# VH-VL binders against Monomethylamine corrinoid protein 2 (mtmC2), part 1

No score or structure here was measured in a lab: all are predicted.

Target 1, 218 residues: Monomethylamine corrinoid protein 2 (mtmC2), of Methanosarcina mazei (p58978)
Amino acid sequence: MTNTEIFNKLTNAIVTQDIAGCAKLTQEALDAGISPLDIITKGLSPGMKIIGDKFEAAEIFLPQIMMSGKAMSSAMEILTPELEKTKVEGEEGTGLAITFVAEGDIHDIGHRLVTTMLGANGFDILDLGVDVLNETVIEEAAKRKGQKIILVGSALMTTSMLGQKDLMDRLREENLRDSVKCMFGGAPVSDKWIDEIGADATAENAAEAAKVALNVMK
Unless a header shows other numbers, all headers, positions and changes below count from the first letter of the chain; antibody chains are not in Kabat numbers.
ipSAE, averaged over its two directions, is called F for ESMFold2-Fast, E for ESMFold2 and O for OpenDDE. V2 adds 0.75 times the mean of E and O to 0.25 times the DockQ between the complexes of E and O.
[cut] stands for letters that were removed.
Atom coordinates printed by the task and the answers are left out, and those that the model quotes come from them; centres of patches stay.

## First folded at step 1 (VH-VL)

Design A01 (framework fv_alirocumab)
Fold by ESMFold2-Fast, scan of step 1:
Parts: C-alpha cells; structure tokens; sequence
Structure A01 (fold): chain C 218 residues (1-218), chain A 121 residues (1-121), chain B 113 residues (1-113)
C-alpha cells in the first residue's frame, strides 16, 4: 500500500471509530518506515478534524466523538515512544514548554497531541495536565525565572477560554509577562482573541503547534 | 516535600544481577525525567542513565549500555535500574536524581541518599 | 564526549576569604539559539548526596546563599565563594548538560586553612 493509501485509511479509522484498526494501521505505517510525525499530521489529525466538525454540526453525538478519541489515543500510545526516540540531544535546548488545560476544562486529546508535538520538536516539557489553576501555572513559571519558557494552554469551552485572559492579566500584575512566551489553542481561540488578550500566538492544529512555538521562541 | 528513596543495593557476585528502586514523593512524578548517577568509593560523580517523563526515551553511559536497563512505573511513583552482567568496576553508591525537565537529562535539583552496590570484593 | 576538567584538585582557604574553583569544557556548552550555557555546579558534603548550587552557569538555585556565584561562558567557568564559612567544606563538581553522555568534572576538594 502507498503512503497516501495508508494515510487515508488512518483518517477513515478515526472517522469511523475503528479503535483496533487505527492501532493496527499505525503500527503498519511505522513498519513501512513512515515517520511518527507524518502518521500524526497526514493521517490521524485530519481524521480528528473531520470528526470534530461533524460533532459541531450535530451530525454525530457524544458516544461517537468519544470512540474516535479512543482510536486516536490507541495510535498515540504507539507513536509517543517513537517520537521521543527521534529527538537529538542538543536540539532539546530549544526551551521549556509548560503545557496545561485551563481550569474547569477536562478535554485532553488535543492537549496531549500538542504536548507530544512540542516534545518531538526539541522542547523540554512540563505537562501540568487538565483542569489547571492559573495560580499553578504562574507558580511554575515564577520558580523558573531566567529559563527560556513558553506557556502552552488550551481551552475547548468559552468559559475556560476566558481564563486565558485572567492568566495574561496576572502575568502582567506579577511582572512575569516579559519572562515567558504564551501560546493558546482550542476551538474557541482565534487570532483576534490572542490579539485582544495580548498573548503571542495560536496554532490551528497540533501539527502546526510546534512550528508556531519554535517561531515564537526565536 | 520532594523525597527520593533508593533501595535494592547490596553485595553481588561478578556476572550477577541486581535491581535498584527509587521511590519518589512530593512532586508529579510523570512530569519529570529521572536519572541514575553513581559514585565509586573515593571517586567523582559518574552519570549512568536518563529516562524521560513518559518512559519513552532512555539514554545510557557507554560503560553500561547493553547491561543496564532504566525503567519507571508512574502508578507506583518508582524509578528502576536493572543491572545485569555486573563487574567489579560497577561498585559504587547509586543515586536517584530528579531532573527539572520532562524530556532530557539536564541538571538535578533533588537527589536521594544513595544505595551502595558492591560487586564481590 | 565533552570532557570537564576542574582546577585545582584541592585547595585550602581561611574562613571569611574568597575561594575560586575553575571548570573547563573540551568544547563549547553555549547553545546559540537561547544564549544559555549548559553548565551546573554541585556541592557534596562528606557522607551526603550532591546538592545543586548553580545552573545555566550563573543562576543560583533557590535556598543557596548569595556568597556562591557562577560565571563564565563557552568553555571556561568559575564558581566563587566570596566569604568562606565552615559549612562550605565539601567537594565541588561542575557538570555539562549540553549533550549526552552527561559529564562531570573530577571534583575540587575545598578545606579550611
């Protein structure tokens, strides 16, 4: 099978909620010599975008999106160790990414993808997880003052997105804003929102997140 | 606060095996890379191995490659070092050391008390 | 491998006087993209594990007294203790974390008098 054929099958496995097929195809892609990064960006992520769009259009419901998430998670369990193996030692001097999902938000699939992609591209990672208080983020940044840091937050709800503005305001109030770079993502996050709150960047998807973060840190 | 407690050291014959453990507490274990550093009696510090926060990346000193295996169990908050084909030259105090970073071996902000491994003197 | 060489191997300094320990790397540990030196300093007191003093060549770890300072860039680094106290008797190690294998200097033993 061609690389295009396997990417299309991976995309279809996500869209059709085929957990076992997604894991099998991911392993086959690795065995065929396809890079972990290409499997994610050209096969799996396109599927997650399609299923997300269908969910928003009410063409599918919560059980289906959860099953697609499980298919993605199965593939990522295979890919994450392989991505970590591709790092080169000196490249890890790019900086520290502190990754988190905003307080009140427990959606973690997109967050895990972004975190993995940052790590694959030379960032050291401090992953705070989901439902993270702004106080915790500020404390972690403050105790690492003098290091090259990017704060990478995500929010999938309007309520949790508003917490990103609070975080930016607190960074300024505590004289930490100039000590960090800030990149925020999630379905409600737009370029206009980033401009409004005075953050540094957003990325359309996990695959672009590392590229955008590298550009911000230059 | 942060604590690292090593165990599993002892006397072992050349060619034998030993498994070291390091119980971690006081921090989010899976968010940090972990290291083993050894020190032979009266000698300096010698880096042995690093494992990333996820366990997906490992690195070893050339002197132990193929003989030692670093691993971790996030549910038990425990770091391991499986030592095989032990030599007299492996005799040392073995320290568990916490990285400040997830992905790579860097500098070590916390160290355990160490556990002594003696390969049949 | 990056070889770390310290000097002197040992020194004796009177209480209240300045102590200086040098560390040289066989290649630069300065990373151009972030302008950071991948160099740390550790203190090991008799019978104890090492304690981190300095990272990024000049950043003092929290809780470390301000009499300790690090300086240098590229291949030449210095640890300075401005006013030696009795509790500073220890072996001091520099460490590079620019590339694997991670390597330490051979150590400098600091004694009173």
Amino acid sequence: as target 1 above (218 residues)
Amino acid sequence: EVQLVESGGGLVQPGGSLRLSCAASGFTFSSYAMNWVRQAPGKGLDWVSTISGSGGRTNYADSVKGRFIISRDSSKHTLYLQMNSLRAEDTAVYYCAKDLYYGSGRYFDYWGRGTLVTVSS
Amino acid sequence: DIVMTQSPDSLAVSLGERATINCKSSQSVLYSSNNKNYLGWYQQKPGQPPNLLIYWASTRESGVPDRFSGSGSGTDFTLTISSLQAEDVAVYYCQQYYSTPLTFGQGTKLEIK
Scores: ipSAE 0.000, ipTM 0.425, lowest interface PAE 18.1, mean pLDDT 83

Design A02 (framework fv_alirocumab)
Fold by ESMFold2-Fast, scan of step 1:
Structure A02 (fold): chain C 218 residues (1-218), chain A 121 residues (1-121), chain B 113 residues (1-113)
Amino acid sequence: as target 1 above (218 residues)
Amino acid sequence: EVQLVESGGGLVQPGGSLRLSCAASGFTFSNYAMNWVRQAPGKGLDWVSTISGSGYSTNYADSVKGRFIISRDSSKHTLYLQMNSLRAEDTAVYYCAKGFRYSYGLYFDYWGRGTLVTVSS
Amino acid sequence: DIVMTQSPDSLAVSLGERATINCKSSQSVLYSFNNKNYLGWYQQKPGQPPNLLIYWASTRESGVPDRFSGSGSGTDFTLTISSLQAEDVAVYYCQQYYSYPWTFGQGTKLEIK
């Protein structure tokens, strides 16, 4: 099978919520000598983008996106050890990524992938998990004033996305805004929203998140 | 013009239940945390409960935890407090109060007029 | 829990004179990195709900008369009314929003002599 064929099958496994098939195809791709990063960026992440776009368009609902997340998670269990072997060291002192899912949101699969990609690209990681209060994020950033920090938040729902504006308002109010970089992702997050709330960046998918984060931290 | 209007108070026997409502208008309801604060006759202010803008995160004073349930309905712009296993010590005017933030209340910039709950035999 | 203690419990002041109300927190409500005090003041007139006067210890809420001012930092805070008016008869409460659960002082009743 060509690399293009395996990538297309991986993308389809995510889109069709094929948990067992996704894991099997991921292992087959590794056995064929395909890099862990290529499996993610060319196979798995395109599938997550498709399913996210469908969710945003109301073509699918929460149960389907959760099942696609489980398919992704099964692949990541196989890929995480391989990513650690192939970790690309970022520039010395790349910084700390504080990663979290907005209050009221429990969708953790995309969050875990973003966190893994940041770590693989030289960031130190402080993962706060899901359903995280903005005050918790502010406190963790304030404890580390003077360090190179990027806050990486995600929201899959429009209601949890509103918490991103609250976080930005709070950072300005606390005189912490200039001490951190802020990158937000998730299906409802757009360039217009980022500009409106005054954050630094968004990324189309988890693979791009690491590249974008490196650019805003330089 | 921000307006908060409480209802549902009344006289109830110990062990009984009541459901309070707060109808909100004049602001984007789902963008703010909402709170219940009570005041016993002749006493000071006592925070009861907070609910985030999303409705996912709820917090309660230890004295009401396990007995009271805070909830909200964005489509109706209404905040609720379901009060179960009521005690004489729950007798108070219950105020609906708007928080400053989406995720948490901090200080309370707008208050309703309150609704009286009397727990007595 | 952070305990808020006000003094005095009641105060009588003549019209046009200065009124001073104190509030102490059992632990600091100053957030060291932003240098802000998580402390507010409310006014409650007879038969009315509370009304926000001051937030962040010293910032006056929109529409609140200039005669009201807040001061202090850490654990010791003061609300001052520079020239008492008849409409200022009320109970005044301090509130901390530094740490959960939210707590209020017991209140200070302000009356005209």
Scores: ipSAE 0.000, ipTM 0.436, lowest interface PAE 15.8, mean pLDDT 83

Design A03 (framework fv_alirocumab)
Fold by ESMFold2-Fast, scan of step 1:
Structure A03 (fold): chain C 218 residues (1-218), chain A 121 residues (1-121), chain B 113 residues (1-113)
Amino acid sequence: as target 1 above (218 residues)
Amino acid sequence: EVQLVESGGGLVQPGGSLRLSCAASGFTFSTYAMNWVRQAPGKGLDWVSTISWSGGSTNYADSVKGRFIISRDSSKHTLYLQMNSLRAEDTAVYYCAKERGYSYGFPFDYWGRGTLVTVSS
Amino acid sequence: DIVMTQSPDSLAVSLGERATINCKSSQSVLHSSNNKNYLGWYQQKPGQPPNLLIYWASTRESGVPDRFSGSGSGTDFTLTISSLQAEDVAVYYCQQYYRTPYTFGQGTKLEIK
């Protein structure tokens, strides 16, 4: 099987909610010498984007995206130990990543993947979870004024993405904006959106998120 | 004060077309999802369509899909409903409604006064 | 599609007495991760647009009198008016906003006995 073939099969396993098949294909990819990072960025992440876009368009419902999440989780159980073996030479004072999914949004698999990749790349992690109030994010950032902090927020729906603008506005109102870096991700998030709300960065997938976050914290 | 004012209703023959408008004021129009809800004479509320803040995502009730088009113009603070191939069963008061929040799925916190559409020969 | 069914279709209650309206969804509107019920209640008085009373099954909208309360979870919900006032004569609708298409109950007409 070519690498392209196995990536396509992984993407399909996520989209079709094939939990057992996703785990099996992930192990086969590792056994074939494919890097954990390539499995995520070229196989699994594209599937999550497809399912997220379908959910945003109301083409699928909450049970389907949750089952795709379970397929992703089964793959991540296999990939996490392999990612932990990867030695990344990062900046000594990388900083703290405060990770969260916007209020009203419960799509946690992409969030978990981003959080895992940040941790694997030298960030300390404060994971606030899903359906997180902007006030909670503000409070956690305010407690740690003076630390190197990056706020990493995810939203898979256009409506929950609007909460990112509200968060940026509140950071400015509380005089915290200059104290933190802000990176937002999710299917509807674009470079244009980041520019409009005055955030620092976005990343197309979880593996890219870690690289972008490291650059932002330089 | 939030205000939604519908216009464009009237009498139209079956197979005809109408365009409804909803002028919004008192809130940041460009950041909220907007909806059309209709109510036939003596009947209950019937959801018609939704549009995201950017206009990039729309959804329709099966009864109007392919005939109605929801759109918005943030610079004019106006929501539209283009109604084509009208049928007698489309006769209703059409309400413009704002979703309460900009996060995942919210109820409709503000409604316009409605505009009557009558489809009759 | 999620079908919303209200009961009764009409209800007559004396001033000062308790009014109870029920709403049943064909599928659960409780979100397992955030533990919120995507259910709202609206009041529609003659000649007026609907007015949001309650959202998240039990949260009163600002300005709504405290005699209005919502309860229930999953598929079975109740709107209660603890002491009926003359201005409460209206049709009441439940709505799910868990997924599109958004759907409403058929309505319950509340009248003075």
Scores: ipSAE 0.000, ipTM 0.419, lowest interface PAE 17.8, mean pLDDT 83

Design A04 (framework fv_alirocumab)
Fold by ESMFold2-Fast, scan of step 1:
Structure A04 (fold): chain C 218 residues (1-218), chain A 118 residues (1-118), chain B 113 residues (1-113)
Amino acid sequence: as target 1 above (218 residues)
Amino acid sequence: EVQLVESGGGLVQPGGSLRLSCAASGFTFSSYGMNWVRQAPGKGLDWVSTISGSGGYTNYADSVKGRFIISRDSSKHTLYLQMNSLRAEDTAVYYCAKLRYGWGFDYWGRGTLVTVSS
Amino acid sequence: DIVMTQSPDSLAVSLGERATINCKSSQSVFYSSNNKNYLGWYQQKPGQPPNLLIYWASTRESGVPDRFSGSGSGTDFTLTISSLQAEDVAVYYCQQYYTTPFTFGQGTKLEIK
């Protein structure tokens, strides 16, 4: 099977909630010599975008998107050890990435991937997990005032994305905005939204997140 | 503080219509899903309908599907329930409830009584 | 649809003693990717709206006294009140928010012995 065929099958496995097929196809892609990064960016992430768009359009419901998340998770169990083997030492003083999924959002697979890619590219990681209150993010940033910090938030749903504006407003109110960089990602997050809320960047996918974060921090 | 205040309940004849409102304050209204939950006199809690923060997703209990319509107006910070073709078994206190994904229904209004009787 | 079943239907407990209420779901409400159970507990006192006590099966809502705790995973859940107070007289409901329709248990009426 060609690489394009494998990527298309991976995308379809995510979209059709094929947990076992997704794991099998991921292993086949690795066995074919495809890089973990390409499997994620060209196969798996496109599927998550499709399912996220369908969920926002009310074409699918919470059980289906959760099952797609399980399919993605099965692939990441295989890919995470391989990503560790390709870990790159970061430039000295790269900084701390505080990673989190916005309050109200239950989808952590993309977040785990972004966190892994940041760590592989030399960031120190403080992973706050999912459904993270803005208060918690503010507290962790305040404890580390004066450090080189990037806040990395993810949201799959439009409703949880709106909390990113509240986070930016609170950073300004607490006089912390100039002390951190802020990068937000997820299907509903756009350059227009980043500009509206006054954040620093967005990344189109998890693989690009590390490159964007490094550029923002330098 | 978070407040949810229902209004629009009352006495209505079978086959009639009522529109309930829920005025929300103290949180970013458009960021959260909203729900209607009813409770018949002396009975338990019965979920009626949900609407996503964006309004792009709605769902209904089978008992009200085709008769009730949930909607929201983000500019007015108000949730609505249009109730048509009312039946005696729709008699209940109707609560609006705020959904936090992952948390459940974290805030509830005081309720508004709907009585369907001839 | 996920059916929620509580036991007992009613319970009488002496002041200062432990009260235990059980809840069973007909299907798992556990999401393996985030290790969360989409299960909440509500308290409804006479003449009042329900109040959220516990979310994610075991996380206490802000302002809820330490005597309230939730436990369990998958399909079997428990609400415990470690030292019953007079103000705890209420009907308690479990609820799954894993999928629509969102379903509640039938309720457990807690009274002082």
Scores: ipSAE 0.000, ipTM 0.443, lowest interface PAE 15.0, mean pLDDT 83

Design A05 (framework fv_alirocumab)
Fold by ESMFold2-Fast, scan of step 1:
Structure A05 (fold): chain C 218 residues (1-218), chain A 123 residues (1-123), chain B 113 residues (1-113)
Amino acid sequence: as target 1 above (218 residues)
Amino acid sequence: EVQLVESGGGLVQPGGSLRLSCAASGFTFDSYAMNWVRQAPGKGLDWVSTISGYGGSTNYADSVKGRFIISRDSSKHTLYLQMNSLRAEDTAVYYCAKVGYYDFWSGYLFDYWGRGTLVTVSS
Amino acid sequence: DIVMTQSPDSLAVSLGERATINCKSSQSVLYSSNKKNYLGWYQQKPGQPPNLLIYWASTRESGVPDRFSGSGSGTDFTLTISSLQAEDVAVYYCQQYHSTPRTFGQGTKLEIK
């Protein structure tokens, strides 16, 4: 099987909600010598984007999204130990990354990958999980005022990006905006969007996210 | 069929406490943010509080922050609102409301509402 | 906070005639990135809970009669009932879900003339 063929099969396993098949294909990809990052970015993530786009278009509903999320989680259980093998202990003063997926969004596609890459590149991690209210993010940031903090939010769909604007608005309203750096990631997030909401950064993919975050925290 | 049934309303003295409940059925409870919205007699709708489905994260209107606590019990499919230090201005019909598919990811647009439970704060 | 203002506060319209209710937001509820207006309309009949009529400013909720329509963009929005029926007597509310906190208009009471 070519790499392109295995990536397409992984994408289809996510889209068709094949939990067991997704896990098996992920293991086969690793056995074929494909990097964990490529399996995620070229195989699994494209599938989650397809299913997210269908949900946004009202072509499918929440139960289908949840099952695709379980298929992705099954693959990540296999991939996480492989990603951790590349982990590097952080330098003093790198900072704390508070990672989260927007309120109402149960997708962990950007969240798990970005969180893992940030930790591997020296950040201390406070992982708030998925479906996180902006108020919770603000409270955690306020508790740590004076620390070197970057807020890292993930968005899979256009509607999830609106939560990012709400968060920026709340940070300004609470006089916390200057106390933190804000980076928003995920396939649909663009430089134009970041400029529009007044956030600090985005990245094209999860591997780049760690590099961008380090640069922002200089 | 989605159903939301509120209970626990009643007459209470200023400074008192009440706990409201909302029994949910007909949808995957843990997958949806749940809300309390109130309406004072003869007045408009006023959002009170939200709780997320999975994360247990909460948000409150400034007027109730520090006094009200929203919570949920996944095993019972029930939403709660613990109301402390009640004031006359808290007198209202309290509605349980579910976030809809349309803005599930970012907003508090409400596709299903319960019939409401009346809370009267009076001496 | 985004303040929602409806006009008029009350409106009397004859059966079969057009009813028009306006809603203005203090700030834009349009996101340029997705071209969607984060505005909804609710109907509350006497003694009943609110019922969602319209989302994304102009999209009708399933089961809502086609005589109901929403229009507008940015800060100015309109709910139209093309041919008023007796069962349409209600208070109508607009709501923005663009920014936190989520806010409602004060309501417009629609009565039969």
Scores: ipSAE 0.000, ipTM 0.431, lowest interface PAE 14.7, mean pLDDT 80

Design A06 (framework fv_alirocumab)
Fold by ESMFold2-Fast, scan of step 1:
Structure A06 (fold): chain C 218 residues (1-218), chain A 120 residues (1-120), chain B 113 residues (1-113)
Amino acid sequence: as target 1 above (218 residues)
Amino acid sequence: EVQLVESGGGLVQPGGSLRLSCAASGFTFRSYAMNWVRQAPGKGLDWVSTISGSGDSTNYADSVKGRFIISRDSSKHTLYLQMNSLRAEDTAVYYCAKSRTIFGVAFDIWGRGTLVTVSS
Amino acid sequence: DIVMTQSPDSLAVSLGERATINCKSSQSVLYSSNNRNYLGWYQQKPGQPPNLLIYWASTRESGVPDRFSGSGSGTDFTLTISSLQAEDVAVYYCQQYYSSPYTFGQGTKLEIK
């Protein structure tokens, strides 16, 4: 099987909610010498993007997304230990990523991927978890004035995405906006939304999130 | 009803460029992988390229890698094929085809095709 | 690349008789986890675009007459037309979508005797 064949099958496994197949293909990809990062970025993440697009189009609903998330989780159980082994050491001054899922949102598959990829690419990580109050994010940022910080928030639902605007408004009100960089992701998050709320960036998927974050923190 | 309508074919000289379009209607365009398949005069079907529903994943036949670029615009419900550095062997009817599922599997809907002739 | 080979190149069958077209892949297109063969069959009538007949090796596409059937697994596949009709004059192609590049067979031309 070629790398392209393996990537295409991984994407299809996510899209078709094939939990066992996704785990099997992930192990086969590792056995074939494919890097954990490539498995995620070229195989798994494209499938999650397709599912996210279908959810936004109301072609599928929360149960289907949850099943695709379960397929992704089965792969990540295999990949997470491998990512730790291949972790790249960051350059001095890469920065701290404070990662969180918006208040009211408990879907964590994308969040775990983004957090793992940021850590693998040299960021120090402060993971606040899921269903995180904007007040908590503000407090953690305020404690670390003067450090290179990027706030990385994820939202899967439009209602929880609206909290990102509230977070930006609060950062400005607390005179913290210029002290941090802000990157938001999730199916409903678009470049237009980022521009409207005055955040710094968004990324299409977890692998792009690491690259975008590094660029933003220059 | 589900329809795919290709346009942009024509006569072009070797080394030239051409951009094909495929207008989609009757289905949720963004939810399906889209494909270009060509057929040289009197020959069989030859797969050219596939793009996923999201646009994040693209695949190309070895014969066109580095020369052709597949893309899509969900707001216009349109698939594109930018063809650069055209060769005589690229002469064919180019079909736009929809994947049956949201990834590159069996092509269930096809357009009528647009003829591209590369000749001096 | 997976190479798809069809046989015969051309076939002539009398109206009402059985037509059989074969397709062989250079490697297996069976995905063991879901037990599906990533194999489809297309019909192309003169001057028309291809039409999907069969997907997953044996599943008939909606609107396709039941005289068309697909069979086989792994590397060896067959398209059968149980009782040939005049409108079945066409070139038939198999295609694998197991892996990119998604390759077609060379085609089998079906004619009426």
Scores: ipSAE 0.000, ipTM 0.417, lowest interface PAE 18.8, mean pLDDT 82

Design A07 (framework fv_alirocumab)
Fold by ESMFold2-Fast, scan of step 1:
Structure A07 (fold): chain C 218 residues (1-218), chain A 122 residues (1-122), chain B 113 residues (1-113)
Amino acid sequence: as target 1 above (218 residues)
Amino acid sequence: EVQLVESGGGLVQPGGSLRLSCAASGFTFSSYAMNWVRQAPGKGLDWVSTIYGSGGSTNYADSVKGRFIISRDSSKHTLYLQMNSLRAEDTAVYYCAKGHYGDYLRYGMDVWGRGTLVTVSS
Amino acid sequence: DIVMTQSPDSLAVSLGERATINCKSSQSILYSSNNKNYLGWYQQKPGQPPNLLIYWASTRESGVPDRFSGSGSGTDFTLTISSLQAEDVAVYYCQQYYSIPLTFGQGTKLEIK
């Protein structure tokens, strides 16, 4: 089948909570020569966005989104070793990446991929996970004043994206802004938004995120 | 029946290593964040580490960061804590605890194992 | 880090009487966006693991008796046992899950008077 057909089937497997089918389709996509990154960004991630949007709209409930998460997790167990095979040389003294998904946001796919790529490229990782309060991010940065730190946040919903501005404002208010670099990603995040909130960078996709982060930390 | 069973505790000298295991049953292991919480003899509860169920995201208490590694094996439904460079202050009962509401929501820890004792002394 | 402080360290109450345990956080653990206090209460009996009693400061966990109730908001929280039973003798802990690191109070030992 075509790559587009495979991607659509992966998206549907996530949306319909088909754990076994998602794993099978992921392996078939790899066997067909599709990159792990494309499987995630073009197949699996769109499915999680759909199911997340439905959950936010109260069209589905917690058991269903958890099952979609299991389907995604089964695919990631297959894809993570493949992603690790494509590791590149990290820069000396790269620093610490504190990675997180904005509070109220349950979309983990892009975040996990970005975190994996950063680690593969020489960053030390402190992964705070999903649904992370801005206060938690601030506290972790404050504890490590003097370290080379990049805050790497993602938001897949427009409402959770507003939290990125709040985080930037709070970093300035607590005199921590100059102590860190800030890179934000996610579907609603744009270069214009980064400029407006005074953050340091964004990247179109997870593969570019590591390269952008390395450049920001120079 | 949701159940967690810890093992791997014992006596070890300062600077030594131990690996703790937590066998999970009765729930979909990969859907829940898992925690290690310790309690020194006669003292209170002290959070050690968290690992999220849908991915490899981990968090550590500052006192153990760089020495302890939390990991999970979804195929075996088992949580691990690799403890390196052990110190006397790491002496405690180590509990395995399940997050209340999966990876994505925080509601505390609803299921706990019985604990395994780690003693660090000469 | 958010420091959780409980009072008193030890409390003796007669059977059938009210027991009140207090917990104070060093900063607000109320998140305005969802209006939730990220606070749990745990009960630990000798030789047993902790049991979750209350989450979101005031929501009782399934199976927990009605005599247990949680109240408070922001930085000041209370666990109340309206009519102490013999089986309630335990150490009680509050916990914040607002931010990492997760932190517990030092514990309050509840004894029969």
Scores: ipSAE 0.000, ipTM 0.428, lowest interface PAE 16.6, mean pLDDT 82

